# Miniprotein binders against Ribose-phosphate pyrophosphokinase 1 (prs1): the designs that were tried, part 21

Target 1, 284 residues: Ribose-phosphate pyrophosphokinase 1 (prs1), of Archaeoglobus fulgidus (o29666)
Amino acid sequence: MVILVGGTNGLMALKVAKISGLPLCYSHVDRYPDGEKYFRFASNIDGEDVVIFNSMHPNPDEIIFETLLIAETAYSNGARSVTCVFPYFAYARSLDTVKGEALPIKTVVKVLKAAGVKKIITVDFHLQENVFGVEHVDLTGMEKLAEYCLEEFSDSFTVLAPDEKAAFWAEKFAAKANCDVVALRKIRIDAENVIIDDLRTGVEGDVVIVDDIVSTGGTVCQAARIAKRAGARRVFVACTHAILARDAMMRILESGIEDIVSTDTILSPVSHVSVADVIASALS
Key: E = the ipSAE of ESMFold2; O = the ipSAE of OpenDDE; V2 = 0.75 times the mean of E and O plus 0.25 times the DockQ between their complexes.

## First folded at step 16 (miniprotein)

Design x1 (at its last look DockQ between E and O 0.41; V2 from the best seeds 0.00; counts 0 for: pae O 2.4 > 1.5, pTM E .768 < .8)
Fold by OpenDDE base, look of step 16:
Structure x1 (fold): chain B 284 residues (1-284), chain A 119 residues (1-119)
Amino acid sequence: as target 1 above (284 residues)
Amino acid sequence: SPEDKIEELLQLIEKLIDRIEKLAEKIKGDPRELLKEIYELAEAIWRLFDELLKLGNPDIAEEVLQLAEAILDLLEEIYRLARQIKGSPEKLRDKIKRLAEKIQTLADLLEQLAEKLRS
């Protein structure tokens, strides 16, 4: 087994290699003036199980194509198998579609399989199920996040799921932190108006809002306001995948959130928790 | 070549140093403008990070990792600065000074790497 250094998560690849002791393989990646991608293995991978690291951020389309290109090239150069590690996996927000609407996850899965990918490893995969039709291992950063929060944020807190979907993640986090979970419920009044049910029960002490993905920050900011109104002392945020735009960070800061932490599935200024050891253990 | 890439990175760092110096001059100005500059600086550093990871040389993998970690630390400091923009001018100056020092450290590490590749 060899770990390819390249793509969007090269740092993760390096960390995992260091922890696991797995050898590295290298590649040359370039772009032609017209934007076409060039890829070449710089190492002999004949007979090797090749592991590719690619978080699907910030350009999932490009990253997917790159992964396909690498996978097929690996097999053309004698690779025994290709495993893809996608710490963050994009296009996995919903399986529901309306008439005429694309379902990108179906397409993504199809082409990965067609390229010969044998195994997929994710971290806190949003769909919480194997949709790939190949071996899939979903790891979690929630335990590590919980440990960090206990050490750096507060020794005692209530976990708040900002919506019902987040409850799954919040529960994993809370189990490690040995604390209670409160879940907010989104009540849709109409197509445009979502009312979040106020915490009927006051919250005492510190609150950690937990979700798998923080994108625009809107959801966690709303949750934070609710928590503060309910009597929360301090409000923190923990998430696995921080897709924080500049505006998102400002919004979070303005919302009264004390601090935020994420994992290194997506590198960000708040990526204080590494899941490299978790991934290394899964490869080993 | 890896050497060419390192030179490119060094040039990028020089530009970053210049930007940080200019940032210090804006402390007494509009906080919003200062904040904008801080975020632009952060974006430039992220670009540097991406370019660093393209070096892809097994002989310098450890050094690349070290540099990458240093860049991440730098980014953390920049965003901390952004969060504390309402602080006293003195505190802001101190933080900017620290940023400058960290960037200089990055430059030093890159130069060391360049020397290693030439040997």
Scores: ipSAE 0.297, ipTM 0.680, lowest interface PAE 2.4, mean pLDDT 88
Fold by ESMFold2, look of step 16:
Order: C-alpha cells, then structure tokens, then sequence
Structure x1 (fold): chain B 284 residues (1-284), chain A 119 residues (1-119)
C-alpha cells in the first residue's frame, strides 16, 4: 500500500493525503544541537510503498541529504519501495558545463539512486528530460495556471514566452487557454548578460508571460516592458515555481506587471494554484 | 522545543503589532516614509514565515500549513497596499484595519497551537 511521508519541505504530502485519502505517515524531523539531521518514523511502514515529499527550496542541500536519510530509514524498517516527490527539483539549471564546473544534477541523481529511490515525480522539471536513470514522471501545473489566469486575470490574452526555452511550458499553458503564443529570443551578450530581443510585430490586448521559474524577476520585467512597448494593454505573469527573492515582488509590481501567480510547488505570496490534485492522480 | 519556538513566534507577532502602529502614525505623512514602513513590515512577516516553517513536528502539520497560508495571504495584502499608496487616507486606514485583523487572527491561531501542544 502507499504511505505518504513529508520531509522538512513536505507540506504538499498533507494536501495530497486530504485529496487522495492515502495515509500520511507520522515521523519526527529535527536537528541535534550541533546541526546534524534527525529523523524517525513513528508509524509502522513495514511492507509499505513509501512516498517521500520534499520540495528543494530554499535549502536544497539539506533536503537532498534528508531525503537520503528518510529513504534509507524506510528500507531499514521494511519498506517495499521508495518514491520521491520533488515538487520543485533544484540543481537542474543545465546539462552543459564549462571546464572545471561541477554538474551537480549528476551528483544528486547518483546519491538518490544509491539510497534506493525507485521512482521520482517532479512538476515542470526544468531540464525537460529524464536524467535520473530511474522511473521519472514529470507533471505539469500549466493547465491549472491557465485556468486560474482565465478566471482571475483576463478572459482573453496572448501568451508570451520570455525565451525559446520557456516556449515549451508556454505552449502547454496556451493549449489549455486556447490562445496564441509568441516567443521572445534571449540574446546572450556575454557570460553574465542576456537581453530579450524586441518583438517584430505589435501585440494588442492582455498578455500573460509564462515560464517555469521566476527568481529575481529580471527576465519577466524585461519581457513586460517589451510587450508594453509593442502595444499590450495589461501584462500578467504565471509560473510554476516562484523562487522569488524578497525584493522581486516589489520589482515585479513596480515594473507595470498587473499581477503574478504561481503554483504551490514553492510556497509564496502568489502560490494560489495548487498542484496537489495533479500529484494525487499520479500516485494511484 | 516546540513550546519555546511558539513563544518566539508570539514575540515576533508583538513586533508586527508595533509596526502596524508605526503604519498608523505614517498614514498622513510622507508617502515615501509610509512605503518604507510597509517594506519593513513585509520583512518582519517574512521572518515570521521562515521561523514558522522550522516547526518540524508532523502532529501539528495541519496547523503549520494553516498558519503558513495565512502569513502568505498577509504578505500578498501588504504588497497590494504598497501598490495602492496613492489612495486616500481613509482607504489606507481601512486596509490597515484589515491588516490588524489578520495579524490578530495569526496570534489567535498560534495561541490555539500552543494550547494543543500543552494538552
């Protein structure tokens, strides 16, 4: 049977348990005075299929180690299998490295496999491919975000992808919203600087900028300025993972962006769209 | 030490109440100074959120989620207030009253959590 367990960033497990009726395992997560992690199952998980929930923000290194600890402890206590749900999966920035750079996703995958993780579930995984060498299910929040935007932002809009990479998610969003997609192109000036190319044609009406991740807000603010110059009436932002630096909210709202929404893969002041039901469906 | 963490959270709430009082003092003053106080309030509320999430006891996970969502709603309202600073002083007073009510709700929920831990 499937038993859910939440780690430090695992409040999603509670939401999924409520929706699915699957049992939530009682456990204790703590730290010793010297900072070492402590974990103990308080429920019997012998013979069960354990599903660990642990979003990798804001403390990805702690969460990765904690998840290894929980997985090993589950097997030591008789678990049949361990699946991990990482609503946000960190260290997925790129598969390309410059000489001397670490490729941390390779390390993370290696240690998860060594701990016996059999299946990994993510939501809008940034690399858009299976890099894990185990079963991987990548879910999407884009349809739920599109529904929210149609209900709460505007009943008619153009979807704007701030770069070609974001077009992947923008197209999923737009298919649900039954609207057009326009993709901007990022022009790399040097290693530290990227700009977004201007639109070649005008745009009318409302625009929703769609991406998987918003962090400092610089990309979406630049895209919003370009859309406004091209004739957009109102500009909104939808993203799966709102990593948001503290000052990013003010920067976004001061930039002429009308509103922003994200999913609850990362809890934030804009995480109004839950993906708990999408995850629950994937577990049955 | 969940009880000690709860007392720390309650003291953070007292600081939030002090900042609400500063907002009330600033409502007729320089709009830039009012925005500064709103920003400082937001930072204090983020600290409350960060400290709340350090409660790792699964027996109270439902209450922690409820509190976390209430804090995030409060932060969203703070950012919306900052955007609407051009409103009349009467409109700002209404919004400050709603902030005070939400902070009182947080205090009530946290006290309920403290009672659950004592029983």
Amino acid sequence: as target 1 above (284 residues)
Amino acid sequence: SPEDKIEELLQLIEKLIDRIEKLAEKIKGDPRELLKEIYELAEAIWRLFDELLKLGNPDIAEEVLQLAEAILDLLEEIYRLARQIKGSPEKLRDKIKRLAEKIQTLADLLEQLAEKLRS
Scores: ipSAE 0.582, ipTM 0.805, lowest interface PAE 1.8, mean pLDDT 85
ESMFold2 (binder alone), look of step 16: mean pLDDT 72; pTM 0.672

Design x2 (from w3 with R80Y; at its last look DockQ between E and O 0.84; V2 from the best seeds 0.72)
Fold by ESMFold2, look of step 16:
Order: C-alpha cells, then structure tokens, then sequence
Structure x2 (fold): chain B 284 residues (1-284), chain A 112 residues (1-112)
C-alpha cells in the first residue's frame, strides 16, 4: 500500500504517512501552458494498492478531474486497486433537488466509479450515508473537536446544533464531551433566506455550536444570537470543515462568537485539531 | 520544465514574504483588514505547500513536514495576537513567519 499526495492538502497525506509508516508515492504534477493538467508517476507502482489523498477545497472541479487522471494512470501502470481519501468531500450538499436543479453528487459518484475507485474514505461526510456504491468509510473528527473544546474553550458547556441535521454531529461531539445537546429548527422565510427558531427555554453558561461544515457563517451567527437571547454566557463554534467563504471568519468574530475551531481537513488559522491519526488508523 | 517550476516557486515565495512583511503596516489600522490579510496569507501559504509537494521531491516534502508545525503554531499565534491588539508581539511573530518561509526558499534553491 502506498500513499499518493494529491494536489490539495498534501500536508494531510504527509502526516498520515508518517503516523502509519506507509510509504509515499512520488509523482510530478504540473500544468501545460494552456492550463491542461499534467501527471506522471515518478516510480514503479506495479502491483501496489494506491491510496490517493485529495481534499476537495477550494478547487473541487480540478481535484475531481485530477483524481480521475491519477486513478486511470495508476491502473495503466499496474496498480492493484485505488482507494481515495477525501478529507473534505465537496458537492454533498443535499440529495434533494427542485425541478431543473443539478444533483452534482450523482455525477461525481459516477465518474469516480468509472475511474475504478474501489474504496472511499471521508471525514464527517455531509450526507451521512454511503452514496458511492463502493466501500465507504466515513470517519469523524467530532471526538477530537470535543476534546479540544473541553481543554481550550470551556470545561462546562451545552452543545447546540443549529438545525436537526446538525444534531447528528452534535450528538457525537456531546457524547465525548459528556454534555447536553439542544437542537434548533430552521424556518424558511423565502427562497434564499431561512431563520433558526427561537429556543423555548433558557440556556445557562457556555455554549458550543457544532456542525460539520461552516461555510458563510450565517447559520452559526444566527444560532449564536438565539443562544445569547436565551441566556448563554459565551458562544463558541466547532466544525469539521471550515470553508469560511466570503469573509465568514470576520462575520463570525463580529457576531459575538468567542472563538471557532476546526479540524485540518481544510487548513486555516483555526484548523487546530488534526484528524491525521484517525485517518492513519483506518488505513492500518 | 523542473527548473522553470522551481523558478516560479522561488518568485512566489519572494512575493509571499513581501506580503508577510507588509502585514506589519496593518497592525495599527483596521482590525478587520488585518484579520482578512492574515487569512489570505494562510491560504497562500497552504497553496505554496501544495505546489512544493507537486515537485515530487522527498527532501522538499520532508522540509515541508518539518516546518509545518512551526508555521501552523505561528499562524495561530498571529491570529490570536491580532485579535488582542498586541502590536509588539505580533511584529515579532510576523518576522518569524517570514523567516520560516525563507527557509523553504533556501531549501528549494539547494535543489536547483
């Protein structure tokens, strides 16, 4: 088994290789002057099980195509199997669509399967189920995040899920933190806006808002306002994947959220919690 | 060519160091602009790591792995100090970050 460092978040692959003791597979990745991707294995991978590491942020389309290119090249050079580790997997927003709307996860799954990918490993996959039709191992960063929050944010807090879907991750986090969980409901105002319903009862002390993904920060900022109106002392955020699009970091800090932490599935100034050991264990 | 890619990365590093050093000019300005630039610098540093690793060179990969913890720690400290408004400590950490990024340039130059 050999680890191939993909084009995005290669540091994760290096950490996992060091922890697991698995060898790295070296390759040359570049672009032609017209922008077309170039890839070449630098060594013989004949007979190897190849594990491709690629995170699908910020360039998911490029990483998806790169992964297809690497997988095909691996098989053409005698690889026995291809496994993909996607620490962050994009295009997994929903399985539900309105008429005329694309469902990109179906397309992404089809092309990964067509390239011969036999196994997919993710961390806190948003859809919470195997949509791939191949072996899927979904790992979690929630226990590691909970440990961090107990150590660095507060030794006593309530866990707040900003909606019912986030309760899935919030409960995993809270089980490790040995804390109560409260889940909020979303209420749609119009096609582009939703609000989170107010809490019926108060909350005392510190609160950690938990979700798998924080993108623009709107959901966590709304949840923080509700928590503070309900009596929360300090409000923190923990998430697996900190996308933090469109100045989300600044909006989060300006909203009165005390601090935010994420895992290193997407690197940022707040990605203080590594999941490399969790991934390494899954490969051993 | 490999030489062309190394030259491109050395120029990227030089530009990145200039941006890091200019961060000091924003310490006494708008805190929002300071934090925005810190975030954009972090993104540029992670992009640099990915480009360095695309060279497929074991010595570069080892250097990236060895420096990553120090760089991650510095970025965390810079983020915290920027929020506190601690200008003297922040300047020291910015200088140290530029030094660590320069170390990557030195290693890359040894390759070329």
Amino acid sequence: as target 1 above (284 residues)
Amino acid sequence: SPEDKIEELLQLIEKLIDRIEKLAEKIKGDPRELLKEIYELAEAIWRLFDELLKLGNPDIAEEVLQLAEAILDLLEEIYYLARQGSPEKLRDKIKRLAELIQTLADKLEQLS
Scores: ipSAE 0.706, ipTM 0.864, lowest interface PAE 1.5, mean pLDDT 88
Fold by OpenDDE base, look of step 16:
Structure x2 (fold): chain B 284 residues (1-284), chain A 112 residues (1-112)
Amino acid sequence: as target 1 above (284 residues)
Amino acid sequence: SPEDKIEELLQLIEKLIDRIEKLAEKIKGDPRELLKEIYELAEAIWRLFDELLKLGNPDIAEEVLQLAEAILDLLEEIYYLARQGSPEKLRDKIKRLAELIQTLADKLEQLS
């Protein structure tokens, strides 16, 4: 088994290789002036199980295509199998569609399979199930996030899930932190407007809002306001995948959130927790 | 050519260093603007890491790995200092960041 260096967040690949002791294989990745991708293995991979590392941020379309290209090239050069590690996996927000609407996850899964991908590894995969039709291992950063929060944020807190789906991860987090979970109910009024039900029961002490993804920050900001109104002393946020734009970060800070932490599945200013050891354990 | 790519990356690093140094000039300005610039700079540095690793050079990869943790930690410190820290400490950290990024340039130049 060899770990490819050349994708997005290649630092993760390097860290995983160092921890696991797995050898690296290198590649030359470039673009032509017209934007076409160039890829070439710089190492012999004949007979090897090749592991491709690519978080699907910030350009999921490009990263998916690159992954396909690499996978097929791997097999053309004698690879025994291809495993894809997508610490962050995009296009997995929903399985629900309306008439005429695309379901990108279906397309993504189809083309990955067609390229010969045999195994997929993710970290806190949003859909919480195997949709790939191939071997899938979903890892979690929640335990590590919990450890960080206990050390850096507060020695005692209540975990707040901003919606029912988030409760899945919040429970993992809370189990490690040995604390209680409160889940907010998300009520969709329409396609654009979501109301979060108010906490009927007061909350005392510090609160950590836990979710897998923080994108615009809107959801966590709303949850923070609810927590504060309910009597929270300090409000923190922990998430696996921080897809934070600068405006999102400012919004979070202005909402009265004390601090936020994420993992290195996506590098951000708040990526204080590494999941490299978790991934390494899954490969070894 | 590989040489052309290295030159391109060297130019990119030079631009980054210039941006880092100019952050010091913004310390006395609007904190929001400063945070914005730090955020954008961090993103650019992360992209640089990826580009360096895409060269397929083991020596460069090792250098990136060795320096990355320090650079990331420093970026975090800069971010928090910009948010609530002292200007003097922030200036020192910004200077250190420029030095670390320059180390990457020095390594690239040795390969050219």
Scores: ipSAE 0.652, ipTM 0.851, lowest interface PAE 0.8, mean pLDDT 91
ESMFold2 (binder alone), look of step 16: mean pLDDT 84; pTM 0.837

Design x3 (from w3 with K36M; at its last fold request DockQ between E and O 0.87; V2 from the best seeds 0.74)
Fold by OpenDDE base, look of step 16:
Parts: sequence; structure tokens; C-alpha cells
Structure x3 (fold): chain B 284 residues (1-284), chain A 112 residues (1-112)
Amino acid sequence: as target 1 above (284 residues)
Amino acid sequence: SPEDKIEELLQLIEKLIDRIEKLAEKIKGDPRELLMEIYELAEAIWRLFDELLKLGNPDIAEEVLQLAEAILDLLEEIYRLARQGSPEKLRDKIKRLAELIQTLADKLEQLS
């Protein structure tokens, strides 16, 4: 088994290789002036199980195509199998569609399979199930996030899930932290307006809002406001994948959130928790 | 050509260092703006790491691995200090960050 360096989040690949002791495979990746991608293995991979690292941020379309290209090239050069590690997996926000609407996850899964990908490893995969039709291992950063929060944020807190779907992640987090979970409920008034139900019961002390993804920050900011109104002393946020746009951070800062922590599935100034050891264990 | 790519990366690093140095000038400004700039800078640094690793050079990869943790820690500290409003400490950390990024440039130049 060899770990390919050349995709996105290459630092993760390096860390995992160091921890696991697995050898590295190097590659040349470039683009022509017209935007076409160039890829070449710089190492012999004949007979090897090749592991590709590619977190699907910030350009999921390009990263998916790159992954396909690398996978097919691996087999053309004698690879025994291809495993893809997608610490963050995009296009997995929903399985529900309306008439005429695309379901990107179906397309993504189809083309990955067609390229010969045999195994997929993710971290806190949003859909919480195997949709790939191949071997899938979903790892979690929630336990490590919980450890960090206990050490750096507060020695005692209540975990708040900002919606019902987030409860899944919040429970994993809370189990490690040995604390209680409160879940907010989303009430859809109409197609465009979602109201979060107020906490009927007051909250005392510190609160950690837990979710798998923080993108625009809207959901966590709303949850923070609710928590503060309910009596929370300090409000923190923990998430696996921090897709924080510029406006998202501004919103978070203005919402009264004390601090935020994420994993290195997507690197940012708040990526204080590494999941490299978790991934390494899954490969060994 | 490989040489052309290295030159492009050197130029990118130069621009990045310039951005880091200019960040120091924003310390006395709007704290929110400063934080936003730090996030954008961090993203640019991560992209640089990816581009460096795409060269397929083991020596460069080793340098990235050695420096990355320090750079990540510095970015975290810079972010925290910016939020807390500690200008002198922040300036020192920004300077250190520029120095670490320059180390990458020096390594690239040795390969050219």
C-alpha cells in the first residue's frame, strides 16, 4: 500500500504516512494554460494498493475529475486497487430531490465506481450511510473534538445540536464528553423560512454547539442566539468540516460565540484538531 | 517546464510574504477586517502547500512536513491574538510567519 501525494490536503497524506509508516508515492500535477489538467506518477505503483487523498474543498468538481483521472491512471500503470480518502466529501447534503432537480451524489458515486475505486474513506460523512456501492469506512472527529473542548473551552458544558440531523453528531461528541445533549427542532413555516424552536428549558453554564459542517454559519449563529436567550454563559462551536467563508466568520463573531474549533479535514485557523491518526489507523 | 513552475511558485511565495507583511499594517485597524484577512491568508498558505507537493519532489515534501505544523500553530496564535487585541505579540508572530514562508522559498531556490 502506498499513499499518493499530489491531491488536495496533501499535508494530511504526509501526516498519515508518517504516523502509519506507509510509503509515499509522488506525482506531478499541473495545468496547461487552457486549464486542462496534467498528471503523472513520479513513483512506481505496479502491484500496489494506491491510496488517494483528496478533500473535496474548495473546488469539488475539479477535485472529483482529478480523482477519476488519477484512479484510471493508477490502474493503467499496474495498480492493484485504488482507495480514495475524502476527509471532506462534498455533494452529500441531501438525498432528497424535487422534480427536475439533479442529485449530484448519484453522479459522483457512479463515476467513482466507473473509475475503479474499490474503497472510500470519509470523516463524518454527512449522509451517515454508505451510498457508494463499494466498501465505505466513515471515521469520526467528534471524539477528538470533544477532548479538545474539555481541555481548551470548558470543563463542563451542555452539547447543543442545532437541528435534528445534527443530533447524530452531537451524541457521538457528548458520549465522549460524558455530558447531556439538547437538540433544537427546525420548524419549516414555508419553503423559504425555517424557524428554530426556542429552548423550552433554560440552559445553565457553557454550551457547545456541535455539527458536522459549518458553511455559512447561519445555523450555528441562530443556535447560539437561542442558547444565549436560554441563559447560556458561554457558547462555543465544534464541527468536523469548517467551510467558513469570509462572511461566515463575520457572522459568527457577531453572534456572541466565544470560540470555534474544527478538524484538519479542511485547513483553517480554527483547525485545532487533527484526524490524521484516526485515518492512519483505518489504513493500517 | 519544471523550472517555469518553480519560478511561478517563487513568485507566489513572494506575493504571500508581501501579504503577510502588510497584515502587520492592519493591526491598528478594524479587528474584524484583520480576522478576515487572516483567514484568507491561511487559505492561500494551504494552497501553496498543495502546489508545492504537486511538484512531486520528496525533498520539498519533507520541508513542507517539517514546517507545516509550526505554520499552522502560528496561524492559530495569530488568529487568537487578533481576537484578543494584543498588537505587540501579534506583530512578532506575523514576522515569524513570514520567516517560515521565506524558508520554503529558500528551499525552492536551491532546487532551481
Scores: ipSAE 0.697, ipTM 0.866, lowest interface PAE 0.8, mean pLDDT 92
Fold by ESMFold2, look of step 16:
Structure x3 (fold): chain B 284 residues (1-284), chain A 112 residues (1-112)
Amino acid sequence: as target 1 above (284 residues)
Amino acid sequence: SPEDKIEELLQLIEKLIDRIEKLAEKIKGDPRELLMEIYELAEAIWRLFDELLKLGNPDIAEEVLQLAEAILDLLEEIYRLARQGSPEKLRDKIKRLAELIQTLADKLEQLS
């Protein structure tokens, strides 16, 4: 088993290799002047089980195509199998579609299978189910996030899930943190408008809002306002995947959220919690 | 060609160091602009690491691994200090960050 370095978030591949003791393999990756991708293995991978690391951010389409190119090239050069680690897996927003809408996760899965990907490893996969039709291992960063929050944010807090779907991850986090969890509900005002319901009871002390993904920050900012109105002292955010635009980060900090932390599935100034050891254990 | 790619990366590093050094000029300015630039610098540094690893050179991969933890720790400290308004410590960390990024350029020049 060899770990290919040279994908997006290649630092994760390096850390995982160091922890696991698995060897690295190398590639030359470039672009032609017209923008087409160039790829070549720089290591002999004949007979090897190749592990590709690609976090699908910030350019998921490009990264997905790169993954297909690498997987096909690996098999053409004698690889026995290809496993993909996608620390963040894009296009997993929902399985529910309006008539006429694309369901891009189905497309992505189809092309990954066609390229011969044998096994997929993710961290806190948003859909919470195996949609791949191949072996899928979904790992969690929630225990690591909980440890960080207890050490760096507050000795004691209530966990707030911004909606019922986030409760899945919030409960994993809260179990490690040995604290209570409260889940907010979305209330549909009309066909196109949804708000987060107020808490039925007050909260005391510090609150950590927990979700797998924070993107624009709107949901966590609204949850923070609700928590503050209910009596929260300080409000923090912990998430696995911080998909933050610069405007989202400022919005979050200006909303009265004390601080935010994420894992290193997507690298950012707040990605202080590494999941490399969790991934390394899954490869052993 | 590999030589063209190395020169491209050296140009990116030069621009990145310039941006890092100019960050010190923003310490006493608008704190929103300071935090925004720190965020964008962090993204640029991580993109640089990915590009360096795409060279397929084991020696540069070792250098990236060796320096990345120190750079990540500095970025976290810079982020925290920028939020707290601690200008003297922030200047020291910015200077150290630029030095670590220059070390990557020095390593690349050894390969050419």
Scores: ipSAE 0.755, ipTM 0.887, lowest interface PAE 1.3, mean pLDDT 88
ESMFold2 (binder alone), look of step 16: mean pLDDT 84; pTM 0.833
ESMFold2, fold request of step 17: ipSAE 0.319, 0.691, 0.734; ipTM 0.684, 0.863, 0.884
ESMFold2 (binder alone), fold request of step 17: mean pLDDT 84, 85, 85; pTM 0.843, 0.848, 0.848
OpenDDE base, fold request of step 17: ipSAE 0.645, 0.656, 0.248; ipTM 0.849, 0.852, 0.691

Design x4 (from w3 with A42M; at its last look DockQ between E and O 0.91; V2 from the best seeds 0.70)
Fold by OpenDDE base, look of step 16:
Structure x4 (fold): chain B 284 residues (1-284), chain A 112 residues (1-112)
Amino acid sequence: as target 1 above (284 residues)
Amino acid sequence: SPEDKIEELLQLIEKLIDRIEKLAEKIKGDPRELLKEIYELMEAIWRLFDELLKLGNPDIAEEVLQLAEAILDLLEEIYRLARQGSPEKLRDKIKRLAELIQTLADKLEQLS
């Protein structure tokens, strides 16, 4: 088994290789002036199980195509198998569609399989199930996030799930932190407007809002306001994948949230927790 | 050509260093603008790491790995200090960041 260096967040690949002791294989990756991608293995991979690291941020379409290109090239150069590690996996927000609407995850899964990908590893995959039709291992950053929060934020807190879907992640986090979970309920008024029910019971002490993804920050900001109104002393946020735009980060800071932490599945100003050791353990 | 790519990366690093040095001038300005610039700088450095690793050079990769943790920690400190409003400490950290990024440039030049 060899770990490819050349994808997005290549630092993750290097860290995982160092921790696991797995050898590296290198590649030349470039683009022509017209935007066409160039890829070449710089190492011999004949007979090897090749592991590709590619977090699907910030350009998921490009990253998917790159992954396909690399996978097919690997097999053309004698690779025994291709495993893809997608610490962050995009296009996995929902399985529900309306008439005429695309379901991107179906297309993504189809083309990955067609390219010969044999195994997929993710970290806190949003859909919480295997949709790939190949071997899938979903790892979690929630335990490490919980450890960080206990050390850096507060020694005692209540975990708050900002919606029902987030409860899954909040429970994993809370189990490690040995604390209680409260889940908010989202009430969709219409296609554009979502309200969150107020906490029926007051909350005392510190609160950590937990979710797998924080994108615009709107959901966590709303949850923070609810927590504060309910009597929370301090409000923190923990998430696996911080897709935070600059304006989102400022919004969070202005919302009364004390601090936020994420993992290095996506490198951001708040990526203080590494999941490299978790991934390394899954490969070894 | 590989040489052309290295030159492009060297130019990119030079631009980054210039940006880092100019951050010091913004410390006395609007804190929001400072945070914005730091955020954008962090993103640019992440992209630089990816581009360096895409050269397929093991020696460069090793250097990136060695320096990355220090740079990441330093960036985190810079971001925190900027939020807290500690200008003197922030200046020192910004200077150190420029030095670390310069180390990458020096390594690239040696390998070219």
Scores: ipSAE 0.554, ipTM 0.807, lowest interface PAE 0.9, mean pLDDT 90
Fold by ESMFold2, look of step 16:
Structure x4 (fold): chain B 284 residues (1-284), chain A 112 residues (1-112)
Amino acid sequence: as target 1 above (284 residues)
Amino acid sequence: SPEDKIEELLQLIEKLIDRIEKLAEKIKGDPRELLKEIYELMEAIWRLFDELLKLGNPDIAEEVLQLAEAILDLLEEIYRLARQGSPEKLRDKIKRLAELIQTLADKLEQLS
């Protein structure tokens, strides 16, 4: 088994190789003047089980196509199998659509399978189920995030899930932190706008808002306001994947949230918690 | 060619070091602009790591691994100090960051 270096968030691949002791293989990745991708293995991978690392951010379409090129090239050069590690897996927003709307997770899964990907490893996959039709291992960063929050934010806090779906991750976090979780309910206004319903009871002390993904920050800022109104002393945020779109970081800092932390599945100013050891254990 | 890519990355690093050194000029200005520039520098440095790894050179990959934690730790400290408004310590950390990024350039020059 060899770990390919050269994808997006290649530092993750390096860390995992160091922790696991697995060998690295290398590639030349570039673009032609017209914008077409260039890829070539720089290591002999004949007979190897190749592991591709690609976090699907910030350019998910480009990264997905690159993954297809790498997988096909690996088999053309004698690879025995291709496993993909996607620390962040894009296009996993929902399995439900309205009339005329694409369901891109189906497209992405189909092309990954067609390229010969045999196993997929994710971290805190948003859909929470195997949609791939191949072997899938979903890992979690929630225990590592809980350890960080206990050490760096507060030694005692309530965990707040900003909606019922986030409760899944909030409960994993809270189990490690040995604390209770409270879940808020979202009220949908339109396709892009959601209001979080008020807490049914008060809260005392410090609060950590937990979710898998923070994108624009609107949800966590509203959850923080509700927590403060309910009596929270300090409010923190922990998430696995900090996308931080459209000035989310500035919005979060201005909202009265004391601090935010994420894992390194997406590198950001707040990606202080590494999941490399969790991934390394899954490859051993 | 690999040689053309190395020269391109050396120019990128030179430009990044200039941006890092000029960050000190923003310390006493608008704190929103300071934090925005720090964020953009962090993104540029992560892209630099990926571009260095795309060279397919084991010695460069090892250098990235050896320096990455120190560089990321410094970026986190710079970000935290910028939020706190602690300008004296911030200048020292900015200088150290530029030195670590220069180490990557020195390694690339040894290959060319």
Scores: ipSAE 0.698, ipTM 0.862, lowest interface PAE 1.5, mean pLDDT 88
ESMFold2 (binder alone), look of step 16: mean pLDDT 83; pTM 0.825

